# Ledger of designs, part 4: VHH binders against Flagellar brake protein YcgR (ycgR)

Target 1, 263 residues: Flagellar brake protein YcgR (ycgR), of Thauera aminoaromatica (c4kar8)
Amino acid sequence: MAELSTPSPASPAPLDGGRGDELEKFTLRGARQILQLLQDLITHRGLITAHTGGGHSFMTAVLKVDEERGRVVLDPSPDPQANRRALAAPRLTCVTQLDGIRIQFPLVGLGEGQDKGRPALFAPLPAEMLRLQRREFYRLQVPLAHELSCLLKAEDLARKPVEVSARVIDIGAGGVAVVVPTGAAEFVIGGTLPACRLALPDGEPIELDLEVRNLNRQTQRNGTEQLRVGLRFAALPRAADTRIQRYIFKTERALNAKARGGL
Short names: E, the ipSAE of ESMFold2; O, the ipSAE of OpenDDE; V2, 0.75 times the mean of E and O plus 0.25 times the DockQ between their complexes.

## First folded at step 9 (VHH; framework vhh_7pa5_2)

Design g1 (from b1 with S31D A33W Y105W; at its last look DockQ between E and O 0.20; V2 from the best seeds 0.00; counts 0 for: pae E 6.2 > 2, framework grips, placed apart)
Fold by OpenDDE, look of step 9:
Structure g1 (fold): chain B 263 residues (1-263), chain A 120 residues (1-120)
Amino acid sequence: as target 1 above (263 residues)
Amino acid sequence: QVQLVESGGGMVQPGGSLRLSCAASGFTFSDYWMSWVRRAPGKGPEWVSTISGSGGSTSYADSVKGRFTISRDNAKNTLYLQMNSLKPEDTALYYCAKDLGYSTWEFDYWGQGTQVTVSS
């Protein structure tokens, strides 16, 4: 009975940020900008997923920003164990969204206390906040009628090379999400799949390298399991990028036209 | 644009029942896990329940297990939460949340919430 080592819940994969250099463009480091963004989160009652590491997370929210003390106040988890994990973690990775924009920021030096007689978590203001603007990270939901596919070059459990045809369910400038049958191949987060082929409707398949960023197992109504695989473009030629962008733009335009009753 | 619109909240007596709905648009609803999250006054947000894209898998917080049922109608792009045997402790703003799909308990979108108040 081979104990299927439940893959250790992968640490929240860092945002599929392009190369570290590209993320810098979206990183806020200005004190005023950070404060404003935190205030916006308060105003909009934004929910925050706080990752404590080891595959653990809890839901929280920013309650207030204490500018005088240079700290942020967070709602504690109703789960005491989650709070303990948070306090023990060297770093919290906070993930949220505002107006459709994904926001990620680290908190370090977490402490517990009381705010106005209520339990609260305290942390110094984040040194940086990543704000991923829609354009670069927008993912188009691929219409089923388009039947986009990606030929994945992967390995099976025996490390034998296998080719898997995967349906593309969403596509963006940074990568694709695909679905594959469970057991079709072995995927490892952070692993590279070289020389894959993305099939677009407008011509020959695009050859590209893909990096596995996330894995999500899904059970179908018929009891069949499928694996959703998030894939980052590891190396995308400029011509390929242009084609992908064109496809996204054209498809979005068509979908919007349809939504407006034009088709 | 992704939109989530919660409805069905209200005031109910202890022991009563409510059914929440969440209308989803702007994405392929069936491809994503969906969750309910709630925020009670003076308390932190609390995860309530999650359902797989197909509806074949569900999970619940211990605090609501046996009382709440999450379901979905993919043809209608709608998420549901049947809440039975409601308690004052269930008083909260309830959010429908779209799973980010990268890791467990990550959400990229949620609605404005619907208020549930359980009081005598």
Scores: ipSAE 0.141, ipTM 0.607, lowest interface PAE 2.5, mean pLDDT 84
Fold by ESMFold2, look of step 9:
Structure g1 (fold): chain B 263 residues (1-263), chain A 120 residues (1-120)
Amino acid sequence: as target 1 above (263 residues)
Amino acid sequence: QVQLVESGGGMVQPGGSLRLSCAASGFTFSDYWMSWVRRAPGKGPEWVSTISGSGGSTSYADSVKGRFTISRDNAKNTLYLQMNSLKPEDTALYYCAKDLGYSTWEFDYWGQGTQVTVSS
């Protein structure tokens, strides 16, 4: 009578297109670099998730690059509905990895046709490709049992100093996201919070400066409002970086080893 | 170095059964979710099934649910796919894929595959 099934894994989400200026330094735009990277995907038979928008995606692969016509050739989906969505979409956002490096690129102007008598999808070569190491994009969702917190040194609404203990929701090499009650402190995008303390389970809290990158008001299931605050690590010491990476690695391995029930 | 080696494919009549194996090496097998993916002639890749690191949780594509069973033996570093009630539509190259460990469908390694042919 045990539960043996789990829902299908979620498709890898593309990085937010509204952060294009923040990702520019990881963006390849040279024609020769783009062709080489596409060829590497072909050679390694990379599995690609193509996002059509509206939460829909399908799996594909680059079959070849037609340099003479300036096109990439992709596998069609075995699901005809997925192919129809792809052809109707104004763009496809393709996501894959190669040797632990995330690759993301847009395709516009997708069409259908045949390649050597077999159905295929065609698009002009992408004008850009995003190439990121794992540490540049990965965010670990922090288990509640770890009770990871960050002590923020901020100002309240009356402009008086206040210390806020914020729960850490996710953590990556470049920063954390935290939640605080609405009104606990006033945050300014671009502002710096000096001498904050990040509490990891093993060892002394890490003292670090944080920069506010985004603010999002959230409504909880019980109707209560809170702020999600995105914070970037400013000038992260090497020892602190090592401890954060170790925490992420160990926690991810533990989560992967366990069976999920009821999530 | 990570290696994934599939075996157990072959030719079978409709309604028949096959058991695929994937021998894994070069990583701590039990730490990672594993998947089977197939590629039919003239079509793109299609996810088939996924199993958690401990083997306690599984999931299947609708097209194979009830006919295929994914399993793993962590002591032997081996992933399995038991395929029953095979149909011509199941004809494909089947390969196992190692998930990145983020509980997503982003695979970092996969094998060469083993061919399954179901013909009338």
Scores: ipSAE 0.112, ipTM 0.616, lowest interface PAE 6.2, mean pLDDT 82
ESMFold2 (binder alone), look of step 9: mean pLDDT 83; pTM 0.832

Design g2 (from b1 with S31D L100Y Y105W; at its last look DockQ between E and O 0.12; V2 from the best seeds 0.00; counts 0 for: pae E 12.3 > 2, placed apart)
Fold by ESMFold2, look of step 9:
Structure g2 (fold): chain B 263 residues (1-263), chain A 120 residues (1-120)
Amino acid sequence: as target 1 above (263 residues)
Amino acid sequence: QVQLVESGGGMVQPGGSLRLSCAASGFTFSDYAMSWVRRAPGKGPEWVSTISGSGGSTSYADSVKGRFTISRDNAKNTLYLQMNSLKPEDTALYYCAKDYGYSTWEFDYWGQGTQVTVSS
């Protein structure tokens, strides 16, 4: 009953852009490989999340590659505001998957126009595309019942200090993803949130510095809007790392036990 | 890891029916809402339907309301879409999606899709 809503399409967050050096070995830069991968996305009708600034994104797809003009053709959003944000953005970060592989690529110079009488978005072919196996970016999806939270020491739009208790939805060795109500604080990619507190079920909260790596808007199960914030652990003490790994291990074992048995 | 495998697509005459299935693994299925999304040839993705984790709440796109029924079996970790009174415009590749309305930032959450073709 309480979940009667028409949700927005879910979107995967971009992989941390601040770790570009470590991602170089997974980056395709050859023109032939890029064209083949784009064609594979077209052939498999892959769903793409295109991210713009401020945690906004829209779902799209590569409709075709125009090799003659050196550009990719994207499906526009039915929401005119999403299209306006995309056209105003300095770049789109496109995220998708193909055959169990995460694919991410930038598009710059986005424009609008017509393709065979249908509205379309156009961009030059990407100069690079990232391909990652799932094991290279593993994050435990935190069961809702665990009620993991992180107290964020952030700033509001007026740059006034604010403390926000954020629900943790994903956790891995290098960071967490949290959700907060839209407007609870101003988050800037690359910004640092010092002295935050991560609450795990065992022991005292962990004090740690977090760096904002990505932002996206989410629709909750009940249709309300929230902001998903991807946060990197800046410097994680060994004891804190041990507690986080213990939580991940125990939770993963419990989830695997349920998947194998009728618990 | 999260895995979603769609099945049950095929070719059908207008007015016919199909039942799609999506086998889920790698997460606590009952904790998450699940959705169907489709992509017709030459068109962008279209949300079709969503069901809550418990199965107690459903929603549908206007284009399918009254003809399609989403359901889930949490004991079998399986999502379903019963598609009745099929029309040529329902021709599409149908995907199931985990936690529609929530994004995960490190996992794929669509399957590979199952093709539904309504022709003649």
Scores: ipSAE 0.000, ipTM 0.346, lowest interface PAE 12.3, mean pLDDT 78
Fold by OpenDDE, look of step 9:
Structure g2 (fold): chain B 263 residues (1-263), chain A 120 residues (1-120)
Amino acid sequence: as target 1 above (263 residues)
Amino acid sequence: QVQLVESGGGMVQPGGSLRLSCAASGFTFSDYAMSWVRRAPGKGPEWVSTISGSGGSTSYADSVKGRFTISRDNAKNTLYLQMNSLKPEDTALYYCAKDYGYSTWEFDYWGQGTQVTVSS
């Protein structure tokens, strides 16, 4: 029986406020909405993974929302070392799920104290909470014959840098969906993959930064497991955007012509 | 809809044994690693154990190593936790949790939990 090594928690990339217009649609900033969501987490006994940076994380839960004091109360870790790391961290990145929706929010200014005679962690209410929903963007299904690929710069379970060649299955103005072998790398929703390379048929690969937006496990008919990764273009140069748009347009035109019985 | 329903909790004396079960539905059970997490009063959630989708690999927290055994029956869509040599410190609400699959120690679904109380 191979003991699964305790995976070193990959530090989720801080919710880098990549101000992409798209992320804003999923970001809650209203005080009432934030309070409600935190209350929902309490009601559902939400299991929260709090990332402290440096590849460290601990599990916590929201115990209470103190509206009067404008603070959230969290369970401390049973591991004193984790608590020390949490208190020393300039920012916690909290990740959880509710109703199938991934939720991420930052906490800053963490302190320790007691709530009703029990040890607790305290932080000001988060300024924002991200609810990651499925992308509703039109995407071109990439013909298999085009063999588009994206070289992903990611990390494995050991946080060792790895390069993964991923097949592009769909492409849009805002991003790509790719398929990778299961276990090829670790992906974190909201994480950034820097300096990736998208290969288009019309020239040299495009270097770009990608943000992980969705993860879906797929089992092929042959029993092989694949991971579908939805990726957003984080910073796309104008020239690259033009090339991508041109490819999409050209491909769509070709597909439409074929569908109409055009040679 | 994904559902996880824990059972088998109860009160037991120190040194006793319990077997927890978790009935899973709404997803391909064998495709995902499953975990047990517990939450004691006044303490945050604590990871207890994980088993791979195939059941071929298991891991345990140091606090339960040698005493607890995680297993699964994929034909029955059921996760188990055999707990032996129970201690008062094991008193907690025990959750069955579905692994998110691609992020370390992240779960996308968990049950309501089953209470385990170890008391003399």
Scores: ipSAE 0.778, ipTM 0.919, lowest interface PAE 0.7, mean pLDDT 87
ESMFold2 (binder alone), look of step 9: mean pLDDT 83; pTM 0.840

## First folded at step 10 (VHH; framework vhh_vobarilizumab_d1)

Design j1 (at its last look DockQ between E and O 0.06; V2 from the best seeds 0.00; counts 0 for: pae E 9.4 > 2, grease 27.1 > 24.2, placed apart)
Fold by ESMFold2, look of step 10:
Structure j1 (fold): chain B 263 residues (1-263), chain A 119 residues (1-119)
Amino acid sequence: as target 1 above (263 residues)
Amino acid sequence: EVQLVESGGGLVQPGGSLRLSCAASGFTFSSYAMAWYRQAPGKGRELVAGIYSGGSTSYADSVKGRFTISRDNAKNTLYLQMNSLRPEDTAVYYCAKDSGYSWYEFDYWGQGTLVTVSS
């Protein structure tokens, strides 16, 4: 008898509370860390997209940090409507990137005022900031033409060994998502699949251990069910990590060139 | 706070159409993949359709050609156009925000909207 369990939260959870252990290590909550990261944004003149809700956003920058008053000073938008939406919003979701590091933080309690006689926006320092390298959260939808596959060494319903060749539908630095026919094997969230083989277009397959993190059913028109299996890479050797990142980089470049009409 | 609010469910005849909406707030909508899931009575929750942040879509085979997922980043809204509805499409439909990790598709979920396909 196969058991399939899906995550089932009753309602939307707070940003940090819904991401689990996988993202917690990228969350900065210390005041010193937050101040240093904000100062880095100022020093490198990082441009920030501030999202006000309802699909609206504006570009801004951190002009300075007022440590004595515990607040951040932001550049106002030249669009008065954007400033009004920002001041009315219950929070701003600020997003920026520096050298492949995605930085995201909420600002609440935004107000307007003056900084050195010039209009500015002010907010209390954020209580937390996400500092997330692009490779840690980005995932690439694998082009069908690549026919990427992963050989899974799993067990059937009777707990006997089976090998399943699974199509890779997306890939990131930390794992893959694959599709298999339901009933091809029994997967248990938290279970480990040792010595699986990931086939990339260049070179020999990569042998790696995979951890089952997510299971989702899909139903085909003929009534046949497929299973989407989310698989986390165990610790990767540097060579394997490099090959995976190179595949992602090359494929993204090829897709971007194709999207621009081969410019 | 992240909020996902589904709407547009209801009672519809076989062969009919519905459009589901999911109003999203509390995160940078355009940066995340989004998905629709459904849960029929007595069944587990299943993926119906997904849309990556870059606009690429995927569908369960059971709904291909009948359902269309789309997003309007200006309105922070995810849609599911459901055509040629069948009794087996009866379920609670959930909007889900992707976590950004390939191995875990969700970190937030809506409360769901009920779709009933019956004469």
Scores: ipSAE 0.011, ipTM 0.312, lowest interface PAE 9.4, mean pLDDT 78
Fold by OpenDDE, look of step 10:
Structure j1 (fold): chain B 263 residues (1-263), chain A 119 residues (1-119)
Amino acid sequence: as target 1 above (263 residues)
Amino acid sequence: EVQLVESGGGLVQPGGSLRLSCAASGFTFSSYAMAWYRQAPGKGRELVAGIYSGGSTSYADSVKGRFTISRDNAKNTLYLQMNSLRPEDTAVYYCAKDSGYSWYEFDYWGQGTLVTVSS
């Protein structure tokens, strides 16, 4: 009974983009981030150009993410020859755009089958996805293992001052996104939250003013409703900016090291 | 510079219909998700409807089945068809663009257009 050594997933060839170091900042490697982005592609019916090599490509879409089996379901080409090329290719390079942001990801181990009685292509989940974002808009997804918090000074429905401890889900040079329990406070887009406190791992919390830029209600898998609040730094002292940038840089480096098989 | 200019607001009777328009400029309109928000007197601004670059749409539960968001990329124009209007739909309606800063966070608000539903 020859143990079929499952071929070690070949490290995806570096995406042929600019200087390797800069692209790492825009590369998603976290399983949750990848799943979320794939789900977003499904939700928005993002058309994908799948390159099979040799100058050939076909149009496809992600139809489903099978988390249990760790695979994506793709729409096959109406051209049987394109599908044959796809199946024969050692790697697909998938390129798409979502809300003006270019997304690129590799798929390896493509197979054909049926999904709910319809022809489909299957591939393991991508190990990485490149999201080319403008540098000025880059936001670090805060790892769950290293939670950041932000104490928000807001008002309740009765306009009474309340303090809400919010989890930071992403952070950038220009602001943070946080999640708060539904009903914890009332937020108004364009409103300012004065004298909030952002807690970073490297020292005392940073006091800063925050401007509400976006509100999004989200239902979690467990049925709990959370409010995502997008917040802009209204006035950030230079010292605070330096600390935030340092945090982002250190965290990115750590995440990249982990993704490369480090600790 | 990104510009959004809303139009089409006005006074309408309950059960009536209205069509809002938003003229967009200063960015590649077809590449971005767009949304309509509204702000009623004394209330916060809330999402009404969104349309993504791929054409998929989303609606608040309060307007589902009554409102339709659409876009004409050739005209750089966003629309909101509002049917079966109710007094509770009275608000200033704002057009918004995806900021590009975070996923599906909208920004670049116009001046808004007032919709009043009254007998």
Scores: ipSAE 0.014, ipTM 0.262, lowest interface PAE 8.5, mean pLDDT 84
ESMFold2 (binder alone), look of step 10: mean pLDDT 84; pTM 0.849

Design j2 (at its last look DockQ between E and O 0.05; V2 from the best seeds 0.00; counts 0 for: pae E 12.6 > 2, placed apart)
Fold by ESMFold2, look of step 10:
Structure j2 (fold): chain B 263 residues (1-263), chain A 121 residues (1-121)
Amino acid sequence: as target 1 above (263 residues)
Amino acid sequence: EVQLVESGGGLVQPGGSLRLSCAASGFTFSSYAMAWYRQAPGKGRELVAGISSGGSTSYADSVKGRFTISRDNAKNTLYLQMNSLRPEDTAVYYCAKDWYEDSSGYEFDYWGQGTLVTVSS
């Protein structure tokens, strides 16, 4: 084996700071919650990507929490240049995942020292930790045969109205993901698309307001670009929610029954 | 503005029962799926039970037949009835509001502060 026994995991990027109001809702600020979460990272030996800025990062881990002194102790990098960048950085943005939960926290005032004769990095406990859990409950990948579509009432780059028929690729209790050709419309994260129409297989289209939450550019195998748009249901009427939940439940049961070999 | 407040945790002997409650505010409770998660000391958080806005339920295999999720939309309250408790059910239990967000596989869930359940001889 070369100089490494195992490949490093992919380095997750920090979440966009421009979503501060949405991220605030997922921010832990209680000292006991923060200590417990750090302890969980220690127990699971969670690998942390520490971002130093300028596109640089290194892998580390929380070795211990010194509660009496209010400090975390981090594993130094085997690369001395990474350690020097970390010590010079005004802020270290730590990103990791624990059992499907994304965890992000800042460390300020990083210093170098010894812990029981071993080199270590030290920082004050973070005042906050971001904790995001991926939800798997009622998340449905839409079968192509169902041909779910959503008519989006959006705007082009010049802020002129356009209507886009978008294919729905997944659906959950709180929203949908759709794909559109790149350039079909201009989507802005946080923007609202009023009076869109979601077409379910069995019944009339549902009129609903959608809020743009995420945008991802994707290249298809034939080289064409498309845009994946994550859309949250805004002000969803009860009847519409019932139809959506019924669709998800029935489709999931049908897919599970087929996978289990039922007639 | 979404607030979820769990209560009803405590110390119980194996085989005992507890009922957890989650008081919800800041959103139209009846229009959203809700869930209970738990996190044992030193372990990851896991889904325990979920309930759709229409009342459809699902359960982790480890709790099927012992736990019952329910909701009272008039009181904006989510419940978890926990029967035949075992030491492995010891955890902090969290109420969650479903939030669908599919960017890079991350979804922004709303969480309560949690309530501790301890099952010990």
Scores: ipSAE 0.000, ipTM 0.180, lowest interface PAE 12.6, mean pLDDT 77
Fold by OpenDDE, look of step 10:
Structure j2 (fold): chain B 263 residues (1-263), chain A 121 residues (1-121)
Amino acid sequence: as target 1 above (263 residues)
Amino acid sequence: EVQLVESGGGLVQPGGSLRLSCAASGFTFSSYAMAWYRQAPGKGRELVAGISSGGSTSYADSVKGRFTISRDNAKNTLYLQMNSLRPEDTAVYYCAKDWYEDSSGYEFDYWGQGTLVTVSS
């Protein structure tokens, strides 16, 4: 009687998108949280892109959560070939957006059937769901390969207007941290720096107002003193927000790809 | 620069039909999922229909069976055929593209200026 060693469920491959430790903050693993989020997707009729691998995907939606059976019901594709690919795939990567928040989750063990006489796809409930909240000011450490700069409009000790080119060391939806030479300008916590320019790699600098939130003097290994300035976006146009978010996500993706040996 | 230009909106009677078009430029259209959104007066923007780069479609329940999203990759154009229009379909309709290529996710960005659809007797 050969004990069929039930293959240990392969740990779901980390969701594509971030440094493992940072993504953990955005990963829901609680059953209740997962159920709630799935229910929210149903309530809001969120369309989902389900990736089957090989560059193939289809549009679907969560139709129902069956808590008793521990499964999610999905809308099948009108394309039979897409459904066949889905069923043959060892894993679906589902991606959607709810209220501007990116949601990503894996589904494994996809099956087909009927729900109330209608064709449906079934999968066990996801073990985890990634919810990238813009509100949670995730700060991306800016890679040297993707250098960002910020032109700060500040004042010197004499209250004379000065422009300081600052290197961005981290960026999030809520603001940036920059480094400036000591003595380049006078910064006051709570003070506003108007009409600053954030330079992103993808186009023209973004003009924005910045509020000084933190000041830290740092001594470099070479003995040079620098001032780290934490800056909040005081007024960010929607277009600018979109660009910043896009940069963050693209950069994270690139970093992850590199970490996986793909670059 | 990514550009999305919606057209085809107008005034139509209940039960009528309308076809919206979205001309896309500035990106590889065939590689991205596309979507139609709408925003009714005093309401938030809602997703109406989506289409993958491969042509797989999905619809909001409110428009299912009445609306058809399609794309012509050779023309870089997205379409929304709207049939059996109702007063509640009155909205500004927006075309949107995915942030990423179809293989990388579903997150729409870049909105056109929109086209107004008014369904009234």
Scores: ipSAE 0.007, ipTM 0.260, lowest interface PAE 10.0, mean pLDDT 84
ESMFold2 (binder alone), look of step 10: mean pLDDT 80; pTM 0.796

